# VH-VL binders against b7kms5, part 207

Target 1, 80 residues: b7kms5
Amino acid sequence: DTFETVRNTIRIESEVDESLRQLCHEERITKETWLEAAYLYLCEKPEELAQVIQLAQERLSQRKAIADYKRAKTMQERFL
Below, E stands for the ipSAE of ESMFold2; O stands for the ipSAE of OpenDDE; V2 stands for 0.75 times the mean of E and O plus 0.25 times the DockQ between their complexes.

## First folded at step 11 (VH-VL)

Design tc5 (framework fv_maftivimab; at its last look DockQ between E and O 0.85; V2 from the best seeds 0.00; counts 0 for: pae E 4.5 > 2)
Fold by OpenDDE, look of step 11:
Structure tc5 (fold): chain C 80 residues (1-80), chain A 121 residues (1-121), chain B 106 residues (1-106)
Amino acid sequence: as target 1 above (80 residues)
Amino acid sequence: EVQLVESGGGLVQPGGSLRLSCAASGFTFDDYGMNWVRQAPGKGLEWVSTIRWDSGSTYYADSVKGRFTISRDNSKNTLYLQMNSLRAEDTAVYYCAKDIFRYDSWTLDYWGQGTMVTVSS
Amino acid sequence: DIQMTQSPSSLSASVGDRVTITCRASQSISDYLNWYQQKPGKAPKLLIYAASSLQSGVPSRFSGSGSGTDFTLTISSLQPEDFATYYCQQSDSTYTFGQGTRLEIK
């Protein structure tokens, strides 16, 4: 079988990335095939998918907060 | 399709006031921060103000701080810019622009066509 | 504040040419750099985000590179519709634009 792939660039939190890298190494898989497999698995598990989405939303909220803090800090520093 | 439509521009005297509006559609308005960016005739782009999606926190360029107020009405999917104490140097096309968060930072992925503000005696 | 300086301010080129525009930040902004295209009388259009990521719908002849303080926008083979003004923008702290690069037909 042959299939077409799409190249993607992603940013993963360093601690999570290291843990995932280690897992992939131990299990002799790649981050790519892990992501594909995980998504396909979750597509068949609506409750688990909902949990993962909620967790992803929380993590996104944290990232946005950090980025916004940088804006706020910059504005404050202009008057110091 | 994402659409941003600015309105409220016009001719005003120095020291006067003007209120701009930006009508948003094609996306969940209250999930995204919104921005005003202006461009003086024949000049470059200048960020003016940002309002957050959640808390309503606002940020301003030094050039407009204390004179301009950004706000939003999520029930109307509308962004506003109240401009007071207008100066000649405020003359510009004013764009509203939508934030998007990717790769741990914001980007202006959609812009309106702008509304012209002319401050002149 | 972070200042953004583009080079050159204006550039003349021909269809098919390889064109490179540079942008320098006054301090490190990691890869929080965006590129926009603007045609006369039109709103700016996002081309590149995160220094090197191509916005959806943008032709592959556009590419971005760089990190820290020095960034480049490259058009591998200039097309007629590419003649416009280009702006870099830092998004590390609020937004700051470069002064723009006007790309004209030679």
Scores: ipSAE 0.530, ipTM 0.886, lowest interface PAE 0.9, mean pLDDT 94
Fold by ESMFold2, look of step 11:
Structure tc5 (fold): chain C 80 residues (1-80), chain A 121 residues (1-121), chain B 106 residues (1-106)
Amino acid sequence: as target 1 above (80 residues)
Amino acid sequence: EVQLVESGGGLVQPGGSLRLSCAASGFTFDDYGMNWVRQAPGKGLEWVSTIRWDSGSTYYADSVKGRFTISRDNSKNTLYLQMNSLRAEDTAVYYCAKDIFRYDSWTLDYWGQGTMVTVSS
Amino acid sequence: DIQMTQSPSSLSASVGDRVTITCRASQSISDYLNWYQQKPGKAPKLLIYAASSLQSGVPSRFSGSGSGTDFTLTISSLQPEDFATYYCQQSDSTYTFGQGTRLEIK
């Protein structure tokens, strides 16, 4: 039996990716199966899922702040 | 369905003023940044201005800085562009467009149909 | 500022053709590049974001590739509704559009 899968690309912060890659290598799993397992595990644990969502929201805010900084820096250079 | 509807375009003399509006629906307006992009007849696209979801930051192209003011009213789901000291070179169709952040960058995922501004004596 | 140059400026093609449009940035923008389609008298429509990711509702015959300074948009089998002007746009820092590529029927 074979799972039906979807091919996607994602961007992960380099330090997090390095750590996750090493963990997956040591445990003989892939990033894909780790992601699936983590999500399925949390689906049965609403309070823990909520904590992960809060962390994800913070990381999204950090990524937006970096992108906003790049935008602000470029526009300031137009006058200086 | 995301909808963006621009209005307020028209004919104006050089040195005049005009205020554009963009009515937004089909998404939570105050979650997203908004932009104005213009296109002169027969020409390409030119970014004009950006405003953050909370109005905390605004950005302008050099060609309009000091003359145009972007603003929004989140309670009315409406984006505005106040255009002062208009010049012939400002003649264009003006589009409003919705920002979205994904893959660590901003994209303009939905656009309105535009409103025509003509600056002519 | 980052300049975006598209090639060709215009081209003619037939229904069923495979079409490739290129976009070059004056400096590396990683994969922070978007593609838009604009039909005559209509607003632009997002096709591709992050160089290769397909926007929801866009047909799979559209694809994007590239990283750094050189990017391509490919239409694998041209359809009548694909005749339009195509714009690339960098999103590494601000919005800078290419000058456009007009695709018309032969």
Scores: ipSAE 0.221, ipTM 0.781, lowest interface PAE 4.5, mean pLDDT 88
ESMFold2 (binder alone), look of step 11: mean pLDDT 91; pTM 0.925

Design tc6 (framework fv_maftivimab; at its last look DockQ between E and O 0.52; V2 from the best seeds 0.00; counts 0 for: pae E 13.4 > 2)
Fold by ESMFold2, look of step 11:
Structure tc6 (fold): chain C 80 residues (1-80), chain A 121 residues (1-121), chain B 106 residues (1-106)
Amino acid sequence: as target 1 above (80 residues)
Amino acid sequence: EVQLVESGGGLVQPGGSLRLSCAASGFTFDDYGMNWVRQAPGKGLEWVSTIRWDSGSTYYADSVKGRFTISRDNSKNTLYLQMNSLRAEDTAVYYCAKDTFRFDSWTLDYWGQGTMVTVSS
Amino acid sequence: DIQMTQSPSSLSASVGDRVTITCRASQSISDYLNWYQQKPGKAPKLLIYAASSLQSGVPSRFSGSGSGTDFTLTISSLQPEDFATYYCQQDYSTYTFGQGTRLEIK
């Protein structure tokens, strides 16, 4: 009657996290149950899953670019 | 299983050169930044250098800038450190370490077991 | 350059004790602080990132707290495998490690 769970810590862009927290609060669910439900729903919908994966890949690329800018800026300040 | 295996350490005289290698497996190497961190015998950890996932940017500690060059070959899943003009103070175990997924952090989540570099006359 | 100062430099404790190690940054680093554990002859292992987030696979007896300049690593009930050297590390601007805290059996 209970599910095995895996403990995770993730970082979410702050505007997205705020919106997700508001949604979860109003619907009386948790972020982890939302994530599980979203994945289970998409497993049965190959075309929609592909669209989500594409968006995730685009966001991953954006996040890498922002992180690299932050590191480059910091390193330049130290190696002037 | 993430694995990082360093090699290329050894004994070298001051002024000499060595090239270190780090063979990576168990993850998509091209997705992550890579680092070298060193530890002198009986001492603490010191960051040495960082390279971006696509080699687009490299970064160095002041103590090694101009003498060490970090590079990577993504087709071979291998990280390198070319060390020139070596000094006794460069004597240390050199660790290869992987960045995390986080775009706002440089956390080193996986480390190799290290390779020893000894610089002495 | 951001200096990281750990306290104490060494500590003796018994199995079952609560242990606290502190780390102070020379300027504010928000929550960009990580904790590592290193056993003799082994590579460091990440314990805590972002000041208080527990790395996957790390026992829940480890916890981190703090922001700005003052940070704390706590082990709630010390186990035999916890005797090691602990390092804090900022990743706000490049990387800087603290000098380490050696935790020894009493």
Scores: ipSAE 0.000, ipTM 0.613, lowest interface PAE 13.4, mean pLDDT 85
Fold by OpenDDE, look of step 11:
Structure tc6 (fold): chain C 80 residues (1-80), chain A 121 residues (1-121), chain B 106 residues (1-106)
Amino acid sequence: as target 1 above (80 residues)
Amino acid sequence: EVQLVESGGGLVQPGGSLRLSCAASGFTFDDYGMNWVRQAPGKGLEWVSTIRWDSGSTYYADSVKGRFTISRDNSKNTLYLQMNSLRAEDTAVYYCAKDTFRFDSWTLDYWGQGTMVTVSS
Amino acid sequence: DIQMTQSPSSLSASVGDRVTITCRASQSISDYLNWYQQKPGKAPKLLIYAASSLQSGVPSRFSGSGSGTDFTLTISSLQPEDFATYYCQQDYSTYTFGQGTRLEIK
């Protein structure tokens, strides 16, 4: 069987990326196949999927807050 | 489909006031920051103001700080720009633009068609 | 404030041409750089975000590159609908636009 792929660029938090990379290395898989497998697994687990979504939303909120703080900081630095 | 529709533009004398509105639809309005960007006739784009998704913070260009106020009513899915002490150099098409968060920063992924503000004696 | 300077301010090209527009920031902005296309009487349209990521729906002939202070927008093979004004924009500190590059038909 053959399949088409889509190239994606993602930015992952450093500690998470390192941990994931280590896991993939130990298990002889790739980040790509890990993400595919994880998503497919969760598609069949609605409760677990909801939990992951909630966690993802929390992490997004944190990342937004950090970015907003950066905006504020850079504006303040303009006057220094 | 995301839609942004500006209104409230018109002719005003120097020193006058004007209030712009931007009606948003097609997305969860209260999840996104909103922006005003203006463009003087035949000139480039100039960022004017930003309001956070949680309405807790606002940012202004130095050229409008103290004169303009950005606000939002999430219950109406509407963005506002109160413009006071208007000057001739404020003459421009005013666009509202939606933030989107990607790669740990915001980009302006959707824009309205703009409303024209003319400040003239 | 961070100033954005585009080059050139205007250029003429023909359909099928490879076109490159440059943008320079007055200080490092990492990859917090976006490109927009604007046609007369229309609102700007996002083309590229994060310096090199193609916005959904944008043709693959558009590409962006660069980091730090120097950035480029490239159109590999110019199409008739590509004649417009292009703006770079930093989102490192709020927003600042370049002065624009007007791409005209030769």
Scores: ipSAE 0.469, ipTM 0.875, lowest interface PAE 1.0, mean pLDDT 94
ESMFold2 (binder alone), look of step 11: mean pLDDT 91; pTM 0.919

Design tc7 (framework fv_maftivimab; at its last fold request DockQ between E and O 0.81; V2 from the best seeds 0.00; counts 0 for: pae E 2.2 > 2)
Fold by OpenDDE, fold request of step 15:
Order: structure tokens, then sequence, then C-alpha cells
Structure tc7 (fold): chain C 80 residues (1-80), chain A 121 residues (1-121), chain B 106 residues (1-106)
């Protein structure tokens, strides 16, 4: 390859990751090229992009809430 | 550019009170949890308190629990630390620090330059 | 509370040296481990998050590894601006810091 790439580590929810892995396997693509293609596609689809952004924001909020719950729980448990 | 500026530090006697402020700018303040971290002279870093981004839930280190109160005014983009019943061991530079969420965990990605609190007779 | 223990507490090194700092947690913290750099009179600066992820703007000579209880910060080739104090921090249960590692010039 003659183009530059950036190394990224991604943590994906287990169920989604499994589904995505299966899709990539069936379609003979990689998660990397999937992400690139999906993003570029959405960049040309403003309505769809807005929908995906909304979903992403919701998922982020949920992940934050879970993390907050976990660290709060950990703190509480030390008093038991 | 993210900026955090602490103020309110000074000299107080043991048993006294002090209120620190942290003015935040350069980011959507009410979207992030905020923290106080202190550092005694020549010593390491010690987490003091956290106020969450959503519910505003507050958490404290055992060393300050019952004496310190963390709060925020989102309309002023300001974080506060009310310190009561101060002790000599509370002497430290107090930093405010911003939360960031990545990889399902929290990290302190931006810090203020700190404000010095000295508790002495 | 989760205790974080760094090793060594201090070390002397020269420019160009490979430097390794270790951090041990009193219990498993998964990869919820961050590394900070602090210079005298300055606030800490985030270097590594999630044990091995490089913070934006941080030189690639810095790297982190580990999971569970044992973690390592490595500076592959020490630069003059790298002399400072380094702290590991667990973010599994809010925050606790290692005692720090003072990296001074030999």
Amino acid sequence: as target 1 above (80 residues)
Amino acid sequence: EVQLVESGGGLVQPGGSLRLSCAASGFTFDDYGMNWVRQAPGKGLEWVSTINWDSGSTYYADSVKGRFTISRDNSKNTLYLQMNSLRAEDTAVYYCAKDIFRFDSWTLDYWGQGTMVTVSS
Amino acid sequence: DIQMTQSPSSLSASVGDRVTITCRASQSISDYLNWYQQKPGKAPKLLIYAASSLQSGVPSRFSGSGSGTDFTLTISSLQPEDFATYYCQQSYSFYTFGQGTRLEIK
C-alpha cells in the first residue's frame, strides 16, 4: 500500500461486534474497510448521517451511564 | 481551546473554611463530569472529588468526606469545592480536571494550573 | 480503595535512553489505567489512557502496556523534555494515583 493509515483501537459492544464480524466474513471485507465505506457513504447521505449520529449519541449516553453505575457500585461495595 | 482556571486558594487556620472555584471554557461544560485533585507540597496526586456529568452525583475521597462539598453551576461554567473543617494535611495545590469518556472508562484529559491552599496556625 | 504502586520511585537516565516505569494495582483494574506526566510547577498532562492508547499530541516514543494488575510505561528514546514526574492512575473506581516516578537527568 502507498497510502497512509492511522492505527485505531476500537472497543465495540459484544453483540454488535459479533454481528459485524459475521457480516464482514460473509461479505469478504474487513471492519476497517467497512467503517471507511460506511462513513463515506453516510457523508453523501445527510439524512441518514443525522440518524446515525443520533443513534451514536444515544449509545454513548448509555455507555457513560453504565460506566458511572459501575464505578459508583464499586465505591459502595467497599463499605460493605 | 479547553481552559480550566482555579481560584480561591489561600491561607486559612485549622478548622477554617474555604471555597475554591474553577472557571471552565472551550467546551460544553454541562456535558462533562468534573473533578478536584490535590497535591501536597512535594507529594503525589490525590483524587478529592467528582461530580458527574448527568445526574450531578457527587463522590468523595475518604480523607475529605463529610468536610468537602463539590458542586457546579452550569450557567456559569464553574466548578466549586467548599472545604470545611480544614486540616493541616489539606494543604495542597488543588486542581480541577475534566472527564473524558473513552473505552468505557473515564480519564482526566484537561487540568487547570491549580490553586494553592495552605492550612496553618 | 485500589492502591497503585509505581516502580521505581525515582531514576536517573540520559538522553536517548530507553526508560521503563511499572505500575501495579492492588486488584484487577482491567485496562482502566492512565499515565500522566508532570513537570515542576505545572499541572499533570495525560500521556496514555486505557493502558496503551496514546493521547493526541503525545510523541510516539511513549507507549503503555499491561492489563489486570501490572502495567508499564515505556519511553523508547528519552528526550530532554521528558525529564519529569510520571504517575499512573486507575480509573476503575474513580481515581487513585501511584506515588509517582521522578525521572531526572543523569
Scores: ipSAE 0.780, ipTM 0.925, lowest interface PAE 0.6, mean pLDDT 96
Fold by ESMFold2, fold request of step 15:
Structure tc7 (fold): chain C 80 residues (1-80), chain A 121 residues (1-121), chain B 106 residues (1-106)
Amino acid sequence: as target 1 above (80 residues)
Amino acid sequence: EVQLVESGGGLVQPGGSLRLSCAASGFTFDDYGMNWVRQAPGKGLEWVSTINWDSGSTYYADSVKGRFTISRDNSKNTLYLQMNSLRAEDTAVYYCAKDIFRFDSWTLDYWGQGTMVTVSS
Amino acid sequence: DIQMTQSPSSLSASVGDRVTITCRASQSISDYLNWYQQKPGKAPKLLIYAASSLQSGVPSRFSGSGSGTDFTLTISSLQPEDFATYYCQQSYSFYTFGQGTRLEIK
């Protein structure tokens, strides 16, 4: 009645996703319940939340740099 | 509110030069790549150039490589396009566009209203 | 150089119709495809990114699908304000736009 969900799409690095799927299988939980639990756990722990956000920012920067390298390499391969 | 305002367009003779500016506001300019896209009258869209968020990496379409220089001044939140050796084929509306990185890809999520460049004798 | 070919180049449809526009890339671009709407005298507006993700503020009647080389933009129930030219654009190697599809409301 009051419990509603939203369907979302995310892109996760293959090796991380494989590890997360294995963890969820072993613990008899779902990926979505793990994500919800992780966020709810961190909501009441500001210092731990800040550390996770810092790591997330670093991973985003790395993924952005890799994507930039790949698009630049593809363009250069046309000319070189 | 994201706002991109191009300026510096006008009439110029073949072989001439022109510098376009794009004033940006409503977002953290330094975090995003910036782009120029042009559209000749009655024609489709053509990407011209990209400059990455760090001001160090620049990229150009073949049609403008060696003649156009993209740059940015992050302290002024301003994007530039220096256009040299202009040709009639460069006649177009020039749009400034902000990119964004989502789902491991790049998109042009906000565009200015453009500035007209006319290259004619 | 990645060429983007749209089909059809123009089409006419009535309000309420379901409209599809296709876009084909000369090589696989994964899901690195965006769709833009451009009304006369205006700048392009982002509709769809990553082939199928709807940009915020875009009406839900717009949807995108496809991966690899073949992509489709669909308007499920055409409205009068949808009169425009639509462009697909690859973002795999910087940017290349399709030639555009002019949608005319009859």
Scores: ipSAE 0.449, ipTM 0.842, lowest interface PAE 2.2, mean pLDDT 90
Fold by ESMFold2-Fast, scan of step 13:
Structure tc7 (fold): chain C 80 residues (1-80), chain A 121 residues (1-121), chain B 106 residues (1-106)
Amino acid sequence: as target 1 above (80 residues)
Amino acid sequence: EVQLVESGGGLVQPGGSLRLSCAASGFTFDDYGMNWVRQAPGKGLEWVSTINWDSGSTYYADSVKGRFTISRDNSKNTLYLQMNSLRAEDTAVYYCAKDIFRFDSWTLDYWGQGTMVTVSS
Amino acid sequence: DIQMTQSPSSLSASVGDRVTITCRASQSISDYLNWYQQKPGKAPKLLIYAASSLQSGVPSRFSGSGSGTDFTLTISSLQPEDFATYYCQQSYSFYTFGQGTRLEIK
């Protein structure tokens, strides 16, 4: 059986990325292996997994709200 | 499988009105913004209008502002474009397009096959 | 209003060729640029979003690059199904499309 990988591109908050990079540097691991380990660990803890999903939904909603605010501001400025 | 099916196109005289519909299936309609994009015969693509998931925000290209109205009925999974005071330059295939939020911006990820609107006398 | 200019307007190429299409924005749009493919009589299909991210299901021979004002779409080894019109589109301030590049058989 062969271990197969996929390449993904993601965009995350700058402060989160900086903190995660520092952690990975200190522990001598990679972002890829940290992501895999975090997901696998949480899959064994359904209550905690549900809480992480809730946080992710809240963060997504906030980012959408900020983007929509910028759209609305652009429209408002057309009537200057 | 995401599907968008437009209808309501046809021949109309200058100054007339038409209402386009777009029936959506294969995704949770009220979670996504919807768009109308048009293409005149032999020409490129032109964005016409955007409506957010809850109808709270609508946006229009300057060329159609005051004449076109975008709306949606989330209970029917249907998007609409009410077109008034039609001009010859509004002649185009009108596409319904779904957006998706990625990298803090919206991208048009799925499109319908379009419906032809011809404004001629 | 952000204007998008593509070059060339048309090009002829052969199967197996490496093809590049460029797109220029009238102001900086960061990486908020998408590429679409349109075949005659059909709706546009999303190929690339955020300048360089490949849409799921799109062949790896397609790639995008650039940021700010200058962007490039590359097809590394042209296939028969790739003959189509290609459009860039900025999503920084709603949507403005380039005029399109028509890719034809040489």
Scores: ipSAE 0.299, ipTM 0.826, lowest interface PAE 3.7, mean pLDDT 90
ESMFold2, look of step 11: ipSAE 0.390; ipTM 0.823
ESMFold2 (binder alone), look of step 11: mean pLDDT 92; pTM 0.937
OpenDDE, look of step 11: ipSAE 0.627; ipTM 0.899
ESMFold2, look of step 14: ipSAE 0.401; ipTM 0.830
ESMFold2 (binder alone), look of step 14: mean pLDDT 92; pTM 0.937
OpenDDE, look of step 14: ipSAE 0.716; ipTM 0.911
ESMFold2, fold request of step 15: ipSAE 0.447, 0.347; ipTM 0.838, 0.817
ESMFold2 (binder alone), fold request of step 15: mean pLDDT 91, 91, 91; pTM 0.931, 0.931, 0.932
OpenDDE, fold request of step 15: ipSAE 0.772, 0.768; ipTM 0.925, 0.925

Design tc8 (framework fv_maftivimab; at its last look DockQ between E and O 0.04; V2 from the best seeds 0.00; counts 0 for: pae E 11.4 > 2, placed apart)
Fold by ESMFold2, look of step 11:
Structure tc8 (fold): chain C 80 residues (1-80), chain A 121 residues (1-121), chain B 106 residues (1-106)
Amino acid sequence: as target 1 above (80 residues)
Amino acid sequence: EVQLVESGGGLVQPGGSLRLSCAASGFTFDDYGMNWVRQAPGKGLEWVSTIRWDSGSTYYADSVKGRFTISRDNSKNTLYLQMNSLRAEDTAVYYCAKDIFRYDSYTLDYWGQGTMVTVSS
Amino acid sequence: DIQMTQSPSSLSASVGDRVTITCRASQSISDYLNWYQQKPGKAPKLLIYAASSLQSGVPSRFSGSGSGTDFTLTISSLQPEDFATYYCQQDYSFYTFGQGTRLEIK
């Protein structure tokens, strides 16, 4: 009768998170139900899923680059 | 500067009750989830309870479920832990800890110095 | 439930040594693994989050690696102030801490 759930924590870029939070508030849904719905929708749409995966890969690369930049800047500040 | 200051610990007999408080400052309290983690003398860390930034969900370790209640007052920047039906096994230092990211609940970036709770006859 | 197993449980090392501490999860937790340092009588302090991300203000001699089930904390050149107990912690599903690794300076 009830779904078993796994509690997950995700990190979302602040501008995207603010937009998603506003959407969920206006539509009276939660981030977790939006995530579940988005994934289930895409499972039935192979071409759209492929586009989302490509965008996700690009954003992952961006997040890695930003993390590396912040790490390098912090190290410079420790030596200046 | 982020600060978390616990209070309300002390000596209590088994079956007794105690209410812990954690005063928060240096960040926007109602953007972050908050947690209680405890450490028995000479032992490791044990997660106790978590509350969402808006009090929309609360979660408890099995060892305290039904006896402890986590709550928060965002207008006072304060986290609480009501502990009822205390047992000797609840003897520990209790830390409050802040989630690292807004509106998420996972990594604990800032911890208070803890308040000691001793349950013994 | 996700169990976290650290090794070794204790370790003695000299200043300047390279020290590694490992943590194994009972199931895949992606990179949802954090490392904390706790000195005697003090609160835990976050060192590493997301397996390899260094927390602000943490010296660069600390680094983390791994994903999935196997993770490592490395101190590249041990300093006297690194005497502490180190905990790994998963946050894939709630919070589970490893049992800790006590690092003693010879």
Scores: ipSAE 0.005, ipTM 0.619, lowest interface PAE 11.4, mean pLDDT 85
Fold by OpenDDE, look of step 11:
Structure tc8 (fold): chain C 80 residues (1-80), chain A 121 residues (1-121), chain B 106 residues (1-106)
Amino acid sequence: as target 1 above (80 residues)
Amino acid sequence: EVQLVESGGGLVQPGGSLRLSCAASGFTFDDYGMNWVRQAPGKGLEWVSTIRWDSGSTYYADSVKGRFTISRDNSKNTLYLQMNSLRAEDTAVYYCAKDIFRYDSYTLDYWGQGTMVTVSS
Amino acid sequence: DIQMTQSPSSLSASVGDRVTITCRASQSISDYLNWYQQKPGKAPKLLIYAASSLQSGVPSRFSGSGSGTDFTLTISSLQPEDFATYYCQQDYSFYTFGQGTRLEIK
């Protein structure tokens, strides 16, 4: 059997990435297969999926705040 | 389907003013920052301005700072660009472009068809 | 400001050819680099984001690579619909575009 894959750059927070890396190593899986499996599992668990989405939204808000701060700072520096 | 439709372009004399509009549909408009990007005839692309989705904070390229004003009306799903003190070098197709935040950065994932602005005496 | 320089400014190629376009940033932009395709009279279309990730719906013959200051866009086997102008763009600090690369049919 063969399947087609799509290459995606994934930027993971360093502390989470390290923890995930260790887990994948111990369980002899990859980050890719972990993500696929986790998604497929959650697709069958609506309550758990909702919880994960909420957590993801919170983390996204934090990332946006950081990016927005950097953007604003960059603009300020241009006019100094 | 995401759609962005610019309007308001036309011929204007140097020193004149023009107001562009961009009608957005197919996505939750007030969740995304919006941008104006322009392209002079036969030339490349130049970022003009950005407006945030929430606070309304605005950013401008040095070339238009003090002359152009970006704004939005989320109730109308419309982006605007007020252009004052227009110069010949402002002649360009003006595109509105949608932000998307992915992987810790903003990217312009959808663009309108553009509206032509010609500044000439 | 960050300047983006593409090479070449124009090139001619045939259907089926492998084509490579390069983009250089005046300073390190990590992998905050995107590629756009623009056809005459049309708006730019996002092809690649984060230096190497394919935008949804983009054919797999397109690929991007690079990090820091040097980046490349590769079309593995040129198709008729691929003749267009391509732009690199940094999104490290707002947006700055390369001057464009016009890909013409030989």
Scores: ipSAE 0.510, ipTM 0.891, lowest interface PAE 1.0, mean pLDDT 94
ESMFold2 (binder alone), look of step 11: mean pLDDT 91; pTM 0.930

